# Designs tried in a protein design chat: VHH binders against Di-N-acetylchitobiase (Ctbs). Part 3

Target 1, 344 residues: Di-N-acetylchitobiase (Ctbs), of Rattus norvegicus (Rat) (q01460)
Amino acid sequence: EDCPCSEASLCRPIRHHRDFEVFVFDVGQKTWKSYDWSQITTVAVFGKYDSELMCYAHSKGARVVLKGDVALKDIINPTFRASWIAQKVALAKAQHMDGINIDIEQEVDCSSPEYEALTALVRETTEGFHREIEGSQVTFDVAWSPKGIDKRCYNYTGIADACDFLFVMSYDEQSQIWSECIAAANAPYNQTLTGYGDYLRMGISPRKLVMGIPWYGYDYICLNLSKDDVCAIAKVPFRGAPCSDAAGHQVPYRVIMKQVNSSVSGSQWNQDQQAPYYNYKDPTGRLHQVWYDNPRSISLKAAFVKHYGLRGIGMWNANCLDYSDDALAREQTEEMWGALRPRL

## First folded at step 4 (VHH)

Design b19 (from a2 with Q100Y; framework vhh_7nfr_2)
Fold by ESMFold2-Fast, scan of step 4:
Structure b19 (fold): chain B 344 residues (1-344), chain A 124 residues (1-124)
Amino acid sequence: as target 1 above (344 residues)
Amino acid sequence: QVQLQESGGGLVQPGGSLRLSCAASGFTFSEYAMSWVRQAPGEGREWVSSISGSGGSTYYADSVKGRFTIARDNVKNTLYLLMDSLKSDDTAVYYCAKVYRGYSFYDTSGYDYWGQGTQVTVSS
């Protein structure tokens, strides 16, 4: 369709390839005007299409990619896959987008037709986009580990080979709790790194891995809080595990920052998980424990990305920060964006 | 080897003043933000105040705004907390802490080194 940008050139797909990816998710709310565009290489649009965002991102040399989602039962049919790909390519052309990020997080049985169909979808989508839109980028979101997380039996090597790279969702790592039913970090450092080790050991190149960082945490009600800050949580099963992070709820960084300074404990650092947490009492007197990531925990992970030569870093999601004109909010926001930069 | 050593605590009457000092060594002091954190008897840790590496920006908890002043001497590698109009509620062990580079001053979990603490008691 016609270019909505002030300059026609801003509607052309980005052809520039960068050595290091900074891959961010946007869910709407017009906060993108305040992002650190000196870092961003790709914005994945998971909210409503915003032509101003597209024009602005292109003015900064950053790609803007579609969200790709589809029911697994439908993609078994190769005719359906072809139609879906043609529709997504047409949409990308109409919205002047630079590609697609495929976000399929459904259960797959290893022996099911969905196992091969998913790999075929990724390969066919990549072939279609590359053919129809020169320089376009096709990526796939994978769990923090290839080891059957959330009953997802995927052909990880096949998918990695098929697309431009994998965005590793190294968060929600308490989605299945097989040990003690207690609150824990959203992305514990050593467990997170083990996941990358698993991807690398199966033969996936570090140049195919972009590390996804959470800019949100989890707030858990403590059924009991021990002297050693062990927070016992409700037993909420998930995909075969007896306990899960569904016992808590997600909280964006901006809310955490307003709450932590008023907490009973102040922010604490858990050395084993290399993650911050705090305890607070709600207005009804219930004890809560919140686990999150901060500039320190993010910087440690960014150092790993640099040291092992991964393709890049990114986060879910850029809207989680406080982009108000408040001086404190601006400082905290600058520190969070800054933490993504690999350091010595 | 990073070391932080507090001094200047003691017993003071309500409405009185104290000046805490923290001697820092083992790092380039002027490149790091520094903070004061206190812990009252039977309470958790409470962030009190922070100062940027250059000393150009200062930050205070609502409970101490207008009464406390944080300062630093980058030549002497020393952090200060000037405490005026002291209240019984200010009774606590006061800790000097080094803020991790790029980390929020307000989140004490990101502090990579802590001093031993100095006791401040506000009592008649």
Scores: ipSAE 0.000, ipTM 0.119, lowest interface PAE 19.1, mean pLDDT 88

Design b20 (from a2 with Q100W; framework vhh_7nfr_2)
Fold by ESMFold2-Fast, scan of step 4:
Structure b20 (fold): chain B 344 residues (1-344), chain A 124 residues (1-124)
Amino acid sequence: as target 1 above (344 residues)
Amino acid sequence: QVQLQESGGGLVQPGGSLRLSCAASGFTFSEYAMSWVRQAPGEGREWVSSISGSGGSTYYADSVKGRFTIARDNVKNTLYLLMDSLKSDDTAVYYCAKVWRGYSFYDTSGYDYWGQGTQVTVSS
């Protein structure tokens, strides 16, 4: 309720808009003190409210936005939507937040009432926030492609028109594996760019698209590792696909950097996917293959963002780096933040 | 409706052993990574161990490596923590937690469901 910041002005919502968005996710743990604040335009908070983070972000001219999450069956009811929006607006005012990022990743059938209800929720949320909090920002997280990813039949053009912009989660691109059940990049370069091409061909403006980069990878146990580094993975189905990335697990960049230094293969580059990977043997003797993104792969994607005039770039999530005082960790962390800057 | 219920805690002498269990319901257990997190009196939460959905990968905090073993039974929807060579520093409330998709094992703020906790006391 009261302003917890050293200056009352730091509790006022950010109204300044930057030409290039750098949209980052924070999941807590107080690592935000070490982020590259020369780049950040928006911090999307996943986790408990941190008033120090809010005050500091505002001192840098960066927005701090709420997480918007709700069950789709509830939002069919317009009275429920109105109540939910009023509650989120009140929370944003109480916590001095600059908007909301709607993170709904639930299945929607094209013929279901949820299809129209979701677009209505985004529109009504945007109208409510803009009316009640001057300069506030409403955004929506979308899959890496509008083409039915994870059985999400959404009105992508309607949603894009309704909110300020879309954060494109161009990662977890092995969530449904329709081809061979093998380990692959979290965000393969050509496949990722095809998703943006699909959004653009639908008529969505490049100024409505912020590219989401993963600062994490996937670690897969290889049932067989061929001489050509093809890692066969367990058949774990997901939303109709026979295989998925659920056969592995997510690992943050900081863990990957420690592990690759100890691997027998070292970091390898896959030219087809334009992504790094490595192989290691665990203490029980099982072979693993890890796919991730590094400054090289991220810089290639940042160049695409600049070349096609997208709204911006961002990542899941800022806590994935090693913010310790270790010299190598500091160098690696600076390179990862630096890779987000389009240099062309 | 997701539920996580821990059991198996208690009082044990230094060097002793305990087996913690966590009964899970309300979600497809085999599709999610699971973690054990502990909280000592007057301290914050400390990540202890995690296991992938398939059980194929396990991870441990440096303080417990070689002493603790995490395991799961995907048929029974149960998570385990086998604790050997217990030390007084292991005294804490132990929680099992479900890891949200899109989060790493190490990001405890991304754990979407938590159990009630079970007390482990190691006294000399």
Scores: ipSAE 0.000, ipTM 0.319, lowest interface PAE 11.6, mean pLDDT 89

Design b21 (from a2 with Q100E; framework vhh_7nfr_2)
Fold by ESMFold2-Fast, scan of step 4:
Structure b21 (fold): chain B 344 residues (1-344), chain A 124 residues (1-124)
Amino acid sequence: as target 1 above (344 residues)
Amino acid sequence: QVQLQESGGGLVQPGGSLRLSCAASGFTFSEYAMSWVRQAPGEGREWVSSISGSGGSTYYADSVKGRFTIARDNVKNTLYLLMDSLKSDDTAVYYCAKVERGYSFYDTSGYDYWGQGTQVTVSS
């Protein structure tokens, strides 16, 4: 048959909606067997299609959704949008997927035809998926704030109204640094809260917002490290800002846990940003500062999700943890999954 | 349209050197980290090296550290891999890849654009 699963029912789309969404990204690497499936409601696939993952997720009652990506210049054409949607619906049916997560992060000028075209794409995609695949889910990844992040002028209220909900990428919040070129938290608590406040104040329902947290941090080379742990970083511009997180690089939580053991400072807590960081010296003698999220910082954000009645929580990405059989790794991994629970 | 085009591969004796190049177009090259990833016959992808958008930070797999050097020329939109002291187990197809904003270079299966690859064979 055309169903790759051991049971034909596992190829049918998930129609059940949970009260609280736990929306996770998977980039491949076969680590998915070790995820906390007691929490997961949706897996957004960013790697090659894995039919075993799809079958397993469905056996746990979790959705598996496609990645939706397209060049904005192409979607101005309504015939192109219709064709793209038809192709994605056909792919979802062929792969027994439960919907699509639209991951468009391109610059849009407020006065451009792309502004209306993007909202139309989201609306038409949602209509097509809902019509063709009963119970399917269409979602859209948005920046940590609707206020012009990375030169993205989007119709946020229109997009939110058009799809099932927004996954808020409340990370990479140093993508544009308008002040001092210094290392900082990937998702500083107060700045992150401000972004959700902005979405809510523009009239978007909390039931349309899923909080995305990072399970990765940034490693920055310090051109100078002050006695107050201020790490000066290289001036790398991004989309009009003079400095950016491109001065560093991303590291997954599993690598961070191993690096912190070799650090000069040990893990420190920055109260202003409510995020952990550490300093280390590399084999060439350069000083680095790493900013990340841990169970403590994640729990604070999960509490906000619960307090404001957001639709749910999730993360980029589930592969970031150490799923080895090492006792310490197991404990650290369990703590990270546990921190997502609002009642923990 | 994003395009990545590798060149510089070939047959080399053990202990020899090669310089790989990757010509990039269709995006603002200096804003993105770039990586080299290799795939040996019958094996999975192995991350080799990454370089930050500015070129200020470089990282290497333990298997190549001290032998390979990653570099970039942001004026020419070109990524390089200088390979010294080549060993038979360095034999692989070498791919350059664009690291998308918001993604770790350690998550190579999630890279958004890949070149077509260039073959490196280390054999006597």
Scores: ipSAE 0.012, ipTM 0.493, lowest interface PAE 8.6, mean pLDDT 90

Design b22 (from a2 with D107E; framework vhh_7nfr_2)
Fold by ESMFold2-Fast, scan of step 4:
Structure b22 (fold): chain B 344 residues (1-344), chain A 124 residues (1-124)
Amino acid sequence: as target 1 above (344 residues)
Amino acid sequence: QVQLQESGGGLVQPGGSLRLSCAASGFTFSEYAMSWVRQAPGEGREWVSSISGSGGSTYYADSVKGRFTIARDNVKNTLYLLMDSLKSDDTAVYYCAKVQRGYSFYETSGYDYWGQGTQVTVSS
């Protein structure tokens, strides 16, 4: 096909697999030239296709994979699955992509036809990609725990067996709040590790698990902020839970870094959750509490990845950092990329 | 077949007011956060405001705080932007956009569906 790169070889799919995966998401904004390409093994393109990004990633020996999304009602039909897979393979060939990351986060009832259909989609997609694009990579985004998160009753062992590996979205862990409706860490350390323990106990190999960490936090309006920094949040239900992180909004690390310096509390560390947070007052006088991840909390998780021999690490999403020429921004960005490297 | 259709733009004098509407179809409107994003002549896209799916939380760019109000009607599947005390710097094409679940309001390049835009011109 037509190659948009300066070198024809840069349009060839990446065939080699690294021993340790660094799997990053890109949502556009053309910040990719400033990423730490010494680490990256896979870029999942969740924004508009950018041929310059594809050429650059390939020049660094990194894979570039498509976003795979589809309505679950449609995939019950095997003819539809075959057509969808053929279309995605053709798109990957046309855009010189190295595979696909399937991002299906829809609720599934355990007794529904979607339960078996989803596993079949993953297996058939993997077979199709591997057959049509030698060395291609098929991955699937799973919740932080296989235990019914967001009413997703999936065949996790079947899905893991079907694809190259799972990207574990060990974030948005307040998507369902079953206890007090209060602000909390996006990825609390012990809860996050419990999720990996759950995947491992069901028989999934650590070589099938890539740890996803957030480079974003959540900003919650506090209906009440106690003297012990307990932030009561609005009761916004999600998939059967009475409260959720939908009571707040996501905020990228670059915004957090600018805001924390002018906050009421400054950055605080919560030892129970092993995550940073801060309190600030908005221009209308409302108190907010922001929970996020920083180099310290990320390094603790990277150490777990190394200690338990997981396949790799990655994050949502690479665009969250400040890639400007500001000296402090450059330092903070380098520390965030550096924190992904497991140390001891 | 998601569709977003803006209306309500036009020419107004500085200090004037406009109400923009965005009619949404093809998805469960109440389950998604919605945003207004503008693009001034010769400029990139600028995030203006976002509202949560329930309407319980609203967020504004510093440039419009206290002047603009975002609202939604989940029964009518319509998003609104009420614009008061308009300035010449507010001149832009205004787009409504659907925020993907799990995406930051601030990462507008990650929005999955966009309307065609409606022109707002603040000038005499």
Scores: ipSAE 0.013, ipTM 0.500, lowest interface PAE 7.5, mean pLDDT 90

Design b23 (from a2 with D107Y; framework vhh_7nfr_2)
Fold by ESMFold2-Fast, scan of step 4:
Structure b23 (fold): chain B 344 residues (1-344), chain A 124 residues (1-124)
Amino acid sequence: as target 1 above (344 residues)
Amino acid sequence: QVQLQESGGGLVQPGGSLRLSCAASGFTFSEYAMSWVRQAPGEGREWVSSISGSGGSTYYADSVKGRFTIARDNVKNTLYLLMDSLKSDDTAVYYCAKVQRGYSFYYTSGYDYWGQGTQVTVSS
């Protein structure tokens, strides 16, 4: 028995699936001790294995799943797929993990051998995990829409059918800017909902969709700011688009909360995108515009999850909040976790 | 109600030129990227060219690069495709298509509205 937990039962895989999924990402740094465990059903690990996190999550009835990442050129070979799956199953058993979340975000041409190979990988991974670890969960991260985002031509219906459910990354929605090179929301409300509509119209069950929310924003340097707060950004191309969010940088919610009070504009609300933003000047005098999500924008999206009967909600990433003992930080953190709950 | 109406197609000899137009209505034209997509007899839809909402950025399929020019007039709500040095392989029905906000124009699934198409035939 190589259980690292104080109770041997905490090394047993979680077998039950909850009616409503709260699927969160953790990138390390021990902040997990302060998460809202009354909500969490799955923690997807993106850092080093932490046995204390695994033991604690299991004590709360929550799953802990591995990160699945592999080069697409390698998975064309079925022998390679079988070997990779066997290695991941063995790792999950060794670390007392409850499954795997496959995070493949590489370009795929519709006519390429990678198109079928990716679907086969998801199917074979799910079969292997379910066979070897009873009650284990296999999930796949998909773009905010199935319609050619980031040159990813995937068999979305095949992948959805093959695994337990899809985590929809409804963020980084400015990864390809086909219009004007201007700063915009990370996850604009109507655009985000259109992506879910696209998944549903292609025949994917709402019970296969978990909505991913960003707990981070983007900070863009404004080359010009118009009268109507339109911020022109640097032209940085991405996967065929002339402009992208690579013109800015990601900032976690905890940093945004400290900065917004010192901003030129204070927090503003953009009604068209249903997202908050603010303008600030850096120490060199350059004007920046930051777009983010707050309890208001998150609650609107959580309402959509409830009304359309989606499997659940979650976020990238749980470490983005301020888990210090500061009273204001505690209040802001509680509001962010609270916004994920479905409401009337 | 969104409407896209193409015109300017016809029969032309190899090496000839044509100018296609697309009249758009029912949406704020300047806010959306627009594309030309063609379909040859017995073939699937092939992306030809796209233009950003302002007209500041243009994109071309390798097969038409240097021969075709995409343009738009946001005052008249009209999209254009200027086709020079036409080849027999350019024979197709040409469609004007509206790109969904945030979607890739390289994939036909990224379009929410299509025109009825205009026939271009390149033959001697």
Scores: ipSAE 0.000, ipTM 0.342, lowest interface PAE 12.8, mean pLDDT 90

Design b24 (from a2 with D107W; framework vhh_7nfr_2)
Fold by ESMFold2-Fast, scan of step 4:
Structure b24 (fold): chain B 344 residues (1-344), chain A 124 residues (1-124)
Amino acid sequence: as target 1 above (344 residues)
Amino acid sequence: QVQLQESGGGLVQPGGSLRLSCAASGFTFSEYAMSWVRQAPGEGREWVSSISGSGGSTYYADSVKGRFTIARDNVKNTLYLLMDSLKSDDTAVYYCAKVQRGYSFYWTSGYDYWGQGTQVTVSS
C-alpha cells in the first residue's frame, strides 16, 4: 500500500506488548536516531509526523502513537466525539501509527458535564482504535496525583478502566504552591510517591500506571537566597494557588549539564526532596536556583516502579539530552537512559 | 550480493523523452521501496522519485512532478523512470538506490545500495 518505509512490514501496526513499558515523548528535533532503542516500547509524537521516525521505531519493535488533544467544551457532544475519533483513527491508519496518547490537561469542575464527557471520550476512543487497528494502544496523560491537581476533577478510575494505561506526569509538581513561595524540585521524591499511592488507593491497578520522569528542570530567579539555600521566588498564581513554577522557566538536561559546571555552588543534593539543585549568578548579578533530575534521582524512582510492579517508566522528553559526539555529553546521555532501567 | 545496474541514459534535445531502467539482484526486490536520485555537476544529490515495494504508491520531487513517471516490474526485478518534457535542468547522473531497512525513502542518506549511475544530458 502507501508505505514510505524500506520494507512493507514496517508499516504494519506493532501487535505485541512488552511486560515493561518505556514510554518516551519526541518533539521533532531529529535526535531520535540516537535514542536507546534497546529500551523504548512507545514513542509519543508531539511534533509533525516524521515517517523516518515511524519506520525506524517499527524496525526496533516500538510503537509510535499520535497526540490526542481537543477542547473539553466540544466533547460534551457525542456526535463530535464520534467524528473526532473517526478522524484520529483515519490519521493513524494514513500515518501507520500504533495508537494515540490523549493529552488533556484542562480544568474540570466535579459537577460539570465535562466530567462524564471526558471519561466517555477516553472509552469511545479506546473502543474505536481497538476495533479499527489491531493491537493499537490508547493511553491518557494524568497529573502526578488524582487529588484535584490544577483544578482537574477527573474520573480517574473510569479513565484508567477505559484505556490501556495512564502515563503519569510526575513532574511540574510545583504548578500550585500552597506553602512558602520558594523554589523546589520539579518532582520531589516523597511527594511523587504519594501521588502513586493515591492512584493505587483508588483501586487503580499498578499495571495501569507508567511513571513519567522529567528530563528537564526549572530555573528560578531568587528574590532572596538564604544561607540554607532557600530561594524565595516571585508570586505568580496558578489555578487558585498564590505561587507556582511559572515564576521560573523550564530548562532541558543538556543545558543544565553545561551550566552546572560553571555554577556558584556546583551540583548539590537535597536529601528531603531527593533531587539535585544548583545556584548560579547571571550576567546581571542576579542569583538563580535550578532544580532538576539526574541519574541518581531517576534511579530511585525506577526502583519504586519495579518494587510496586508498575507497568513502566518514561519521560518528557527524549530530545532533552545532548546527542552530540562530545565524549562527556555521550557519557551523560548514556547514564540518563541507563537510569530508567530498574535494577538491571 | 546486492547489485543495481542502471541503463537508458543519453543525450536528448529539450522537450525529448528518455526511459531509464535499473536491474536489481541479491535481495527480495518486491519487499523494498526503490528510488531515483540525481546529481548534477558540482551539486549535491537530489531525490527525484520513489516507489513502494508493491508499486501501489509513487512519490515525486516538485521539480519533476507531471513530467516523470516511476514504475517497477517485480517479476523482472526492474525499476523504471520514464522522463517526458526534459529540460536542460534535468541534466545529471541518475542513480538507482535501495532504501535502507528502517529508513524512509525521503532521506537520501538512508540508502544502503546505489547503482553506478547513468548520465542524462539535455542539450540542443
Scores: ipSAE 0.000, ipTM 0.118, lowest interface PAE 21.6, mean pLDDT 88

Design b25 (from a2 with D107L; framework vhh_7nfr_2)
Fold by ESMFold2-Fast, scan of step 4:
Structure b25 (fold): chain B 344 residues (1-344), chain A 124 residues (1-124)
Amino acid sequence: as target 1 above (344 residues)
Amino acid sequence: QVQLQESGGGLVQPGGSLRLSCAASGFTFSEYAMSWVRQAPGEGREWVSSISGSGGSTYYADSVKGRFTIARDNVKNTLYLLMDSLKSDDTAVYYCAKVQRGYSFYLTSGYDYWGQGTQVTVSS
């Protein structure tokens, strides 16, 4: 009656738990019809609500969760938190959703009221969802390391304890460049792994960590490109760091695959960062360097997930691939989904 | 003291065009990235487009890429969204939003100030 699906059962929240999470982000465009549903356990809807997506995901036994967004200044007020949670629970019920993924990436001072308010929001949201929607899932997106990334002083252990698990955004790792102002991998292998080590050392269980992989890269204009492929980039400061990835721009994997075919260098592999890159010249004659992740780099990270017993893996975002009927695009898309399966 | 005021919304036919404006005051406009975020009836907020403080970089949601153009005038402290080839599913309240320095503009949690919104309705 109230259910937009062909079967009423598809509007019931997913109640079963999964031993291994494959947590994916969707930003719209109905590309979800072509996703690898043999893997997906949760879809976080960061675009327009799509009831067909919800019905289809539920038919595959996958959860569909809301995007949880709110300004830090508003959550200091406990009455506001209670109202916001009630609104999100009501929305989840109205849209037949299985939970919420809280995505707060704002700067927080350790001594600010926002520090405690954020942990309280996560705890209260989790309590509300679990009470009101049986089997619902509440998750929180965290930076690639708990060590003050982007001036986010969060109570990481408190947040982890409060929710079902953390989705670790182990990408945008050049958001603060404290060293040479040069182009580098979006998610360098060793740096990414040290971030997980940092979470584990502070006492967070590996069962509370889902590894987020980027299905996008960064395109940087090179002010100078050396003989050793060192790309000097513009000095764009970010939260106290002298340089940042704001010197470049994000490009989805589907665009990268088309650009690399027309590049000067072809795809290169950087052994130190365990990541692919390429150089190309734009129509105005400027040299660019693009850093990204491919099936090889993703498979190495998936192996780490399996070896250390993390809760799962996922990516930002599922729409980044080429879902056209082109044979090469289909092969590349299948390889990217396949790389998420741990083989170690 | 930060104020963001949208204008330019209205009712248009499918395939039509609109230009939204956002007048900004109370901060150094050129130092901050700015975004357009929309909310359709009964839906959550959806990021549409962003522009860097200098105007040198622009970003678009896949749903609007090739149809919408974001621009800014740092002398007039005004943000623009030029919307071409409008579709019925572009119907929403469009908000001008200030990106917090150092925050991701792809997600609504990265904004510290919002305008009141301007309604865009695309229908025959």
Scores: ipSAE 0.000, ipTM 0.164, lowest interface PAE 16.0, mean pLDDT 89

Design b26 (from a2 with F105W; framework vhh_7nfr_2)
Fold by ESMFold2-Fast, scan of step 4:
Structure b26 (fold): chain B 344 residues (1-344), chain A 124 residues (1-124)
Amino acid sequence: as target 1 above (344 residues)
Amino acid sequence: QVQLQESGGGLVQPGGSLRLSCAASGFTFSEYAMSWVRQAPGEGREWVSSISGSGGSTYYADSVKGRFTIARDNVKNTLYLLMDSLKSDDTAVYYCAKVQRGYSWYDTSGYDYWGQGTQVTVSS
């Protein structure tokens, strides 16, 4: 209701859409003042509401959108959907937000009532936000491929048609490992591009696709590390696959940068996956292999976005970088933000 | 709305055992790593243990390794911490927390939701 900003105009919703979307996630921690606001078009808030962040983003002409999450069992009921949407619209108005990003990643059987209910939720949410908040933006996070990833049978064309655009989570691409149980890139280049090809072949417009890249990697304990750097990992099943990235853990870029220079291998480049990795020994002597993305791998993906005319790019998440005043950290942070810029 | 509710704390003698539970709702529990974090009076938050979404990978702080076991029941949406051979140094408020995507399980700054906490007191 009352505007918490120094200028009342900063509480007005952002109505302008840029030709190229830069869609970033923020999880709190007050690092947002150090982001590259010359690029950002949308901040998706996944932490607690921060009115200072909202005011600052609006001062830069960037949108701030709510997190939309809900249990699929509840949305089968149209009365529940209407109530949830009304609550989210009211919250957006109260917090001076510019829309909502729906982050539903639950299993859906193709024959289940949840299949139609999810598409209905997205459509009704979009209609409600557009009606109640002029110029508001409704988006939906989708897997790196529409081909049954993590047992998600979704109506991808219906969802794309229903909302403003899809944020494609082109990461966690080892969530189901159907081949050899070995460590691999979080977002391998060719596999990632195949996912976009799949969305496009379904008839989804490139203007409905924003490429999400990871600013984090995975750290895997190697049960065996071969002379050719093949890291065998624990067999941890996930949603029907015998192996998964649950055999490792996620590591933000800031931690990776502190570790890589003191690693056993130093930073290596895997040409087949177009991704960097390194090997290190933990204090107990166990060998680890870490796969991540760097300015080089990100720039290759940004070039694809530009070449194929996708709506934009973004990342999970902006807090992953080292925003300290350290000169090396500042250089590394500037390179990561710079890598998002489309190049010839 | 995401909710995490801890239970099972209490007063126990040194060498005793307790089982903490955390009931989770409002998100797809099996998709997220979960952690236990404790805070003793006058001290900062100390990471205790983490478990992957599937339950296939578990990690422990050196101070509790071999004494504590983290487990989850993805059908009941419940996280557990089984605490054996309790010591006076284990006295703290214990919180369950949801690990956010893109964060190391050890990085408590990356936890997006926290329970209200349950008090564990180890004293004769």
Scores: ipSAE 0.000, ipTM 0.226, lowest interface PAE 16.2, mean pLDDT 89

